VH-VL binders against q9p5m9. Designs and how they scored, part 17

Target 1, 257 residues: q9p5m9
Amino acid sequence: MAKVTGLPEFEDLHTKRKWMLNHMAAAFRMFGRNGYNEGTAGHVTVRDPIDENTFWINPLEVPFSLMKPSDLVHINSDGEIIGGSKMKYNTSGFAIHYEMHKVRPEVICVCHVHSIYGKAFSALGKPLDMLNTDCCVFYNNHGIYFDMDDVISMPEEGRRTAKGLADYKAVLVQNHGIMTVGTTVDEAAYLLSLMERSCQIQLLIDSATKVGERKHVHPTRAKAIRENADNPVGLYTAQQPNFLYEVACSNGELEII
Below, E stands for the ipSAE of ESMFold2; O stands for the ipSAE of OpenDDE; V2 stands for 0.75 times the mean of E and O plus 0.25 times the DockQ between their complexes.

## First folded at step 7 (VH-VL)

Design S05 (framework fv_danvilostomig_arm2; at its last look DockQ between E and O 0.01; V2 from the best seeds 0.00; counts 0 for: pae E 18.0 > 2, unsure alone 74.8 < 75, SAP .498 > .496, off the site)
Fold by ESMFold2, look of step 9:
Structure S05 (fold): chain C 257 residues (1-257), chain A 123 residues (1-123), chain B 109 residues (1-109)
Amino acid sequence: as target 1 above (257 residues)
Amino acid sequence: EVQLVESGGGLVQPGGSLRLSCTASGFTFSNYAMSWVRQAPGKGLEYIGYIYSGGSTAYASWANGRFTISKDNTKNTVDLQMNSLRAEDTAVYYCARYGFNYDEWGSYYFDYWGQGTLVTVSS
Amino acid sequence: ALVMTQSPSSLSASVGDRVTITCQASQGISNYLAWYQQKPGKVPKLLIYAASTLQSGVPSRFSGSGYGTDFTLTISSLQPEDVATYYCQQYEIPFSPYTFGGGTKVEIK
């Protein structure tokens, strides 16, 4: 088993960009392998390390499972394609994600998928309960965007989603799915898979209420676990097995920088 | 290179107070939980308490109320404030960093230790 | 409170011998157990975490095993540089006080 204890550091920002794009592509492959894909839905945006007011996003037509760094699309803040693959991308998805990046400059990566359990749980209009220690990273650290039944612009949709996200790492987007943020691609991607499984676990527990009493992690313990677990180094490290697996399965289309 | 350097040890009278400091370098200090552990002369290791990366603390029952752990992320320091000292508090005091292990999310074993600072409590 | 019991408290063995140290928890801690080595006059160093995973740079003659309440540290072929006191430590409960075993002093005879 591989153990990674720290974030890589780069002297050269072009090398950092290449590293970031490989990790972004690997995150998509992991999402596809886990079944988080749904048609052309689902988007990841990553702030460019060289020009911080520009972003990278997935193209519409490339399957998550086949994503390569060269497929990724470079977008300026006006939504104009300025580099990368020049493929079509979801302009509405970018408009929403851009509001997150704008409100929280420290956010490097925003992930959103239409995964099964995230969608299912998001329809309940309530936050996750702390029913296991892994979920505690989300203790007082995830919010809800409530659908208000009005028709609004994509930038306004993004601003409302950002309000539900607040200063947290995740938001349940009512009737849509889950969204996570991070200071690395790996942080955001790991949190997304963790939230998806936390939704699954809670749905299973709630369906079993006749069998036994639910037990919560005590709030004092949940807070302590969150504060230990909600850190960029640990969350980046937790994603590395997934990254390495996707590199190994990529037949050389992904590389370790 | 991860380094932890404790300072502030010395001779103190029973009932007195002493503040130990641990200066960290070679890692992103604000992302790690830290702990204090002591070792009386010729004795084993004794856990005192820890401070999470986010600032929450917990203590061994014998230390609670007398010992306080705090951190300063701008100085990369974790401090141990010791009050109402007794002769049995004579020990080498170590600063230790919690390790990471992806399969144990939020690992709580100590992967790096400082050199320690001696505290002697006597008249 | 959770109690960690190490045995033996000391042992003496020849170079090349297989050495076994045990650690017992008063209640189940799954595999959340670490082993530390403290050479005379030196600071403790992590050898093993998760009961059986070697820390990077630790010689392969060290191994750990166990799950639940009973854990073992083994040195397959004792070397002169292995003279030290060895401590176990549980870490199953994140914010409860961590508990060290009493230590096992290993000497060369």
Scores: ipSAE 0.000, ipTM 0.407, lowest interface PAE 18.0, mean pLDDT 86
Fold by ESMFold2-Fast, scan of step 7:
Structure S05 (fold): chain C 257 residues (1-257), chain A 123 residues (1-123), chain B 109 residues (1-109)
Amino acid sequence: as target 1 above (257 residues)
Amino acid sequence: EVQLVESGGGLVQPGGSLRLSCTASGFTFSNYAMSWVRQAPGKGLEYIGYIYSGGSTAYASWANGRFTISKDNTKNTVDLQMNSLRAEDTAVYYCARYGFNYDEWGSYYFDYWGQGTLVTVSS
Amino acid sequence: ALVMTQSPSSLSASVGDRVTITCQASQGISNYLAWYQQKPGKVPKLLIYAASTLQSGVPSRFSGSGYGTDFTLTISSLQPEDVATYYCQQYEIPFSPYTFGGGTKVEIK
């Protein structure tokens, strides 16, 4: 089994696309393995390396845990299928994700799931507290989208979500879930699983406050940790153990490029 | 003290290209979004575009395709690459820093401005 | 298609006068509005953000008000050093945060 660390470089953009799609499929398998699936909800969009105004997205009816690179759907900015598996996908979800890609061209990947602890914590309408060192990558580096008591279009919901995300790495979508962004699939996927675990840990701590008082990471230390941890290469590398595990479990359906 | 210093302005012929640079000091540059704003002689302020702290960009529709903003956190610079210049692009070009309030999402007002650099597009 | 309309385009007043400048957004922008001062031959300076919050170091004779579509900048007692062009700017993301008003030139009589 090969192990890859650091951010890879590719001479050929078709090879880069193949690498990207394998990492995208692996991210879905990790999400499925971790129980982040809720029916047909949840989607990942990835900007194509060859045509930067086109995107890859998951089909509606393929389980996260069984996702293959060949299942992924290639669409243009109008939502028209231009390649890939050509299966039906979540057009409303794309409309929302597109607004993040449109405003932030460096965002290659947007991950969104309806995971248990992300949904639970999102209902509190407050930022994540810095209660352990691992979550400090989110210190002043995640937003909140406060839901409206009105019916709005999906592009408008996307624009409001982009406002809540601002220039950060993650956004808590009130009563809905979590969304993360990255300059690679691996970065966004790692941050999503880290946010889910951070939400879980805070909810566990909040339930045990009568046994002891919460001890926050000092703001100066939290800032230093964020400045060190919030880097594309480091976040990509942090996801590699997860990627390699999914490749090992894929029975040849995922490839290390 | 926050300081923004523009450079690279000058005379250029129509159809030409020019790269402006803005050097920042006195604050943690990597934490801030930056913008370019121009002002034609005797006219009002006009947004060109901005770059968020993470590197994503957005442009005024008239600037999209001709102007590119980039940021280098190791050099504390934000650059404006201008292509296919027209006489109408003659202006003072300002580098500006986005203000930030942790309690306010999307605070895109400018708390500090550079001195500006003049770009003249003529034969 | 959001338009920022600033009025008047110019005005002349005496030292000590109360001066008001208005800015209208074609659509609601909540309180996401800033005011800038540009003295002749100088760079613009931030006066007010969030419609009514005075920037540090700005004299208290300046004040801002408004919400939604209608905003005003007030100078309670005009001073000679206030001769400048004043610009409003909306920064509501769905309507393009780079939209400036046309400016109001303030001169002393």
Scores: ipSAE 0.000, ipTM 0.390, lowest interface PAE 18.2, mean pLDDT 86
Fold by OpenDDE, look of step 9:
Structure S05 (fold): chain C 257 residues (1-257), chain A 123 residues (1-123), chain B 109 residues (1-109)
Amino acid sequence: as target 1 above (257 residues)
Amino acid sequence: EVQLVESGGGLVQPGGSLRLSCTASGFTFSNYAMSWVRQAPGKGLEYIGYIYSGGSTAYASWANGRFTISKDNTKNTVDLQMNSLRAEDTAVYYCARYGFNYDEWGSYYFDYWGQGTLVTVSS
Amino acid sequence: ALVMTQSPSSLSASVGDRVTITCQASQGISNYLAWYQQKPGKVPKLLIYAASTLQSGVPSRFSGSGYGTDFTLTISSLQPEDVATYYCQQYEIPFSPYTFGGGTKVEIK
């Protein structure tokens, strides 16, 4: 379990922005390291700490593994580029994420990737089973978006996805992949990687059912674990090893702020 | 052959309402999003809004709340309800088809246009 | 707001002339740009999409180029039947997906 040590505090919001962007870039590098790249699919949106009606998003053409803070694009609520790298970004992705940000104002970061096991598991159209203690943070704390049969606009897709997300920390989008949210980039990013691994583990276990029965974490225990683990500070802390790893490997491109 | 035929245009007083209709043929209507675009006399093209096959809609900021687009896939029709009409709404109104169906990501251009129907708002 | 600026607003050229129309986006729109032709008293017709892809049935004398913010429609040899107003349209930004340029009126001398 991650220790609750608190979140960094900043007197200057510009410094906070820099902090956020570095962690955002690091998150992408982690995603890249974990093999979550799928063409130009996958994006992270972060609400700007200075102008809270604006957001940061990753550019289309930068590999996750090479993401730098300077590559990130600053956009307003209309999707217009207002700063940052000025590179192209997934405008449809933002449209979807924006709807999530609207219904969950406390959400600072929305993560979405087209990772292998998230895609695979999401195709089953069912929630995660509590098959290990690590995934119990998602016990009754993740949703599913099922209804993708209609041809709908991106904002509508966002609204429907947001409904699936409800007040949870993650949503499995059927036949699509994983989306997570957090009050920090690190929280959302950690949860995304955890969800991916949870999907992988379940698929492995399900594949092994011919040689053994699945054992579930008892609901009472799962709930207790969630209540303990689903802490913004703890989840932030849980991401720090990944962050520090990326910093160490970045050759100075990422900074500890 | 793809065909789009608008109807319902005419003279209307300020503050009035009018419903335009567009009938599509020659393609699988349900696979395409449709849009309404207007053109004031001697002016340029102005986007109004669009509708997906599933009924999801979007509008230009100026049109939102006053214009409503609906679609009937069984009749191959797309409609434009216009309320609280103003003199500046006088225009030829076109229905237009997206260049690609929904499977073509981000293809929000119009490959086919109807002949247009004139709406004149005047007292 | 995203603005599409066409230049010039009007031009007159001789038959056989090379004609160039420019469309500038206030921000980058990748190649999500379409060109339309509207002949006098007629409906708009799609000429080019994806900045440079010629629509089926459009004469080869029409071509489009550009990426990002600056786009060009070229008529390699202007013909009498090309008298029309031409419009560019961006479809990159989903919140304002259908921003048209102001148009360029092309006439024959």
Scores: ipSAE 0.014, ipTM 0.496, lowest interface PAE 9.9, mean pLDDT 90
ESMFold2 (binder alone), look of step 9: mean pLDDT 87; pTM 0.883

Design S06 (framework fv_danvilostomig_arm2)
Fold by ESMFold2-Fast, scan of step 7:
Structure S06 (fold): chain C 257 residues (1-257), chain A 123 residues (1-123), chain B 109 residues (1-109)
Amino acid sequence: as target 1 above (257 residues)
Amino acid sequence: EVQLVESGGGLVQPGGSLRLSCTASGFTFSNYAMSWVRQAPGKGLEYIGYIYSGGSTAYASWANGRFTISKDNTKNTVDLQMNSLRAEDTAVYYCARYGFNYDEWGSYYFDYWGQGTLVTVSS
Amino acid sequence: ALVMTQSPSSLSASVGDRVTITCQASQGIRDYLAWYQQKPGKVPKLLIYDASYLESGVPSRFSGSGYGTDFTLTISSLQPEDVATYYCQQYNSYPPEYTFGGGTKVEIK
């Protein structure tokens, strides 16, 4: 697989795993700090760098805000625990996330939360409008999952969600929440928080606007912003202030590798 | 009431140039993006290009380099400058406004159309 | 650019008939589709936007449906004033790549 210049490089895959797990735990702490938790809902999966057919996922009963690398659960493609903390995890959540990893090998991280504005906006069944420059990374770069049958299996939910995601960076799951993907934990985590803020901003604008009061980002500018911003190095870099903040707040539970 | 009135159409020789103008009234012109769309005799509608309220433009690939859209907020006009005209450019040319509907946000469809002006390119 | 294919290219129906016109996109366009009516010798008029929303002032006998690649315009009870050519238009690819369908001519028999 080709490396992107500017991302951290590691000679040893065990060091890379340690780096990934620290960034994964930091992402959860950021999600918790921002109020993206909803009971036991919300999951992050990360493809293991040593065995790329295995994955790391959060345990069921650890609060996002207290997540440590040592809490994370290492599972195989069948959902069997093979390492990490050995704590119970959400098997349904993994079944859904696994379908994205299975069809898109470049997807290293899948983030999913039941956050307030993502849930609210997902109920509209409509793509995000380009109402500020920051959200333009999602310009024609996010999908929607609309198929809300009464009862289907979790792997089937995952397959349908993967179809809604297509080759984009995010998907709005109708009446459910948001999901983002990335080539790094940081990329997916940054996109998740950006999507949540974008949903919030649009809902605020939609509550206040009339014809002629609403100004969209010019389509040419939105496309140019997306082409520049949909960049693994740039998205990784954008998340670093959040990562460093969570490390500083962790009282030694998180490491910079 | 919203009105768009095109002018400037006529007969022009192949290789020639022509400038069309669209005069807008009944709305705050400076707030709206405008487009040009054409229709060859007996044929369907074909998109030409777009100008945002701030003046930035984008064009259909086939039109880029030959057609230029401009806007004058003091006159409430949007213009289409057409260069290097060919027989296949013979069409009725419409100006159209990009709609923002109270009940729908972020949509880029044409809510109002001008009457059209005929451009004939022939020897 | 996205290709929009309309069918049929023309149809004849009686007053009071239910008329359906279809539009297929060459790739997914979500609900970013509008329908326009062009009466003989007149300018196009917006009927439906975002696949299913009726423009203000358009009679309720017109309706639209569809998502992704397959779209339908329905006239529940055809009236003489509905004689026109109908066009679909996608706006998912962003300007300058907006694309119209080839049109469907509706006539009274």
Scores: ipSAE 0.000, ipTM 0.374, lowest interface PAE 19.7, mean pLDDT 85

Design S07 (framework fv_danvilostomig_arm2)
Fold by ESMFold2-Fast, scan of step 7:
Structure S07 (fold): chain C 257 residues (1-257), chain A 123 residues (1-123), chain B 109 residues (1-109)
Amino acid sequence: as target 1 above (257 residues)
Amino acid sequence: EVQLVESGGGLVQPGGSLRLSCTASGFTFSNYAMSWVRQAPGKGLEYIGYIYSGGSTAYASWANGRFTISKDNTKNTVDLQMNSLRAEDTAVYYCARYGFTYEWDSGYYFDYWGQGTLVTVSS
Amino acid sequence: ALVMTQSPSSLSASVGDRVTITCQASQSIYDYLAWYQQKPGKVPKLLIYEASYLQSGVPSRFSGSGYGTDFTLTISSLQPEDVATYYCQQYEIPFSPYTFGGGTKVEIK
């Protein structure tokens, strides 16, 4: 049977890569199912387990909802294709994601989408308010990239995004969308969907109430929730229902490793 | 109708300085990245550098330190300041518009070009 | 540094001939390639972008093809007004100087 909890461990790094690519493809299928796609925008990068200075990324023109492990493109730190499907990918998107991987070696996965509520909330230029218990994993655990006045180079955009991300799990990119990071694909993917839902919920609350009428989670409670919820095993486990659902819907194109 | 018009070219002595200007019309200038490209007599096209709407610039390695690109969205102009000119800088200088409004587009080709202005570096 | 090599450097053909110009990149640039036409004494004009998309107003006798490292510009039936130098340009590497090919001079016999 499929493993319910716990972070998988692998002696064989080729098996670990296969596991990683299946979870990566499943994450894209979840993003597509949830409507997080916007044309060719949106990228997931994953650090390769065998050669840790190389990365896997989605091809430019494959729909999120149809993503297969065999579609994924293997690139080196210079952006050159060294394996995988060898299809065209978004080199500008990689330039941004690479800056997060470069500064933080523990970041295995970076997820970025131009989803509706992430874009909408990012235009407000402010942090999430702690308005429900689920979003408290982001309490003092997400950054904001405010400085979007210039059209700048993608490596510089990436460096500024990495600075906004700091040592946190997520960053709201003003007028652009959301980006999350994780020690696994599943962690980053779960955090991305949770951030999108958190943005949606806050926009709904802001529409329904005036500032004085909001009831936020008390800071001491929010801190306690964050300290409990922000753990790799818990976040990996939280994504498993989504992973298993995408495997079931894949008509054999995804594997449980 | 997109138009780019360069001005400021002419004869300058080696070691001298010259400022070129490009006036844009027919589009929302502030939304576009602009570039300078030159062509020496009888030679091919050579990229100099670009400027984004917020003033961020990048230059070819040979131009860095001698050439400066600036943009004025109020006047719809992009300028090229050239210093320490050499005989080898003799060329027609073109102002060109990138085919994108945001760097993430694949439109790093030049969709419109000005008529060019001749710079001659000679004594 | 990425190098773009155009061939031939010059060619002469008769009106109505099919003309082909090639451009080779030293590493893969996918379809991030544009072609420009520069008539004698005139400014360059964009002909083709993303290897095969024809710019608005360009005659249908012009076509582009290729992907990766090898690209071709074709003029299916050369006309007198097509006398010009043609340049390819890669834009796969957005943060280094954009590289133009050396140009191909097309003349009528």
Scores: ipSAE 0.000, ipTM 0.413, lowest interface PAE 17.8, mean pLDDT 86

Design S08 (framework fv_danvilostomig_arm2)
Fold by ESMFold2-Fast, scan of step 7:
Structure S08 (fold): chain C 257 residues (1-257), chain A 124 residues (1-124), chain B 109 residues (1-109)
Amino acid sequence: as target 1 above (257 residues)
Amino acid sequence: EVQLVESGGGLVQPGGSLRLSCTASGFTFSNYAMSWVRQAPGKGLEYIGYIYSGGSTAYASWANGRFTISKDNTKNTVDLQMNSLRAEDTAVYYCARYGFTRYEDYGSYYFDYWGQGTLVTVSS
Amino acid sequence: ALVMTQSPSSLSASVGDRVTITCQASQDIYEYLAWYQQKPGKVPKLLIYYASTLQSGVPSRFSGSGYGTDFTLTISSLQPEDVATYYCQQYEIPFSPYTFGGGTKVEIK
């Protein structure tokens, strides 16, 4: 009979953790391969499956493209290192990411990068236009965090970012970058790369307007596409080619669980 | 059928604060972004800011820091909190909906329906 | 900061005349321009969006044209009920302080 494929299921939570950490490391490798790195900026946080009030985060000085599951740092909600590699991590980044996890328990993963097109588009202070079919998952499904010339604490910046994110899958962080969330690492990672490509495509279209008129996806079609595409299983599945490619390139440092 | 009704206007002393509310009816309020626009007596229209359906906000640079827009989908209201009011803030304040049409961009900011307006007078 | 400039600030014309109002943006706003009509003592009413798309219920004598930085509103045959102030509005740069033009007052001779 044909095998029905859904999200992986685990009875052993230690196996689930191992699966999550391999997918997390693979996501970083994809981000690095795609040039989303900017010095030490950019963070992924993942809620631990065994202790759901604790989180995994990348160490500060490991390049995205070389990330291993063993490099990842396990921290509690106060930011104290409780396990993993125990390397130094970005405490400011965690303070911001924590606010998304805190108010939305279904958010397992938060991805944030200072990528070229995300940064560029974020400076425009407007939502993404629906200029192609693929970006329509973000139709009325992403917010904006406006940096208001304030000097504020990192937890307050996180609270404002969470408000900008609302119940959506993504937020444009003005003059800063992009952030996505998911019920799995793969969902959040796929959405982040899709948001970056969507920003790039819109900026390319904006630069070429003298040779043609902008043609938007009709709102009725955009809404239908978003309602179909914004699903955890589909978004997880969309990321699998990227995951498998990074495993193949990892020389045994990543595992398929 | 679509109705927007502003309330909360009145006389305020300089330096004071005032909260305006706009109650919406006749459409699915949670699906729409909302804006505030003002008009001083005998003058033109002046944009204040908007709030997207998901709650994120944007403001004209002159309004940023003094005015805050918020949205309550359970009450079908959009509010404008105004602080540190000056005589120059005397105006009719309109609540306006950005339109959703077959040809509208996500986040389009033209206004298809306007409220009746509420007068705010800042004087001693 | 993006500035919207309307010209003229006022005009008088006869019933049946062709009237044109111009709106200029200080930077490229593509087709993201709307026109509003505000009759004395009334709230503004949307006439045109996307520079040239006529709002449902608006008489066909109103038309819009333009792209980029230069836009026009045309009333092909002015009627008495068209006495109003007309405003252009850009919606490419959402938090610009100069989102609306200064208005053009249209009167009948």
Scores: ipSAE 0.000, ipTM 0.382, lowest interface PAE 19.8, mean pLDDT 86

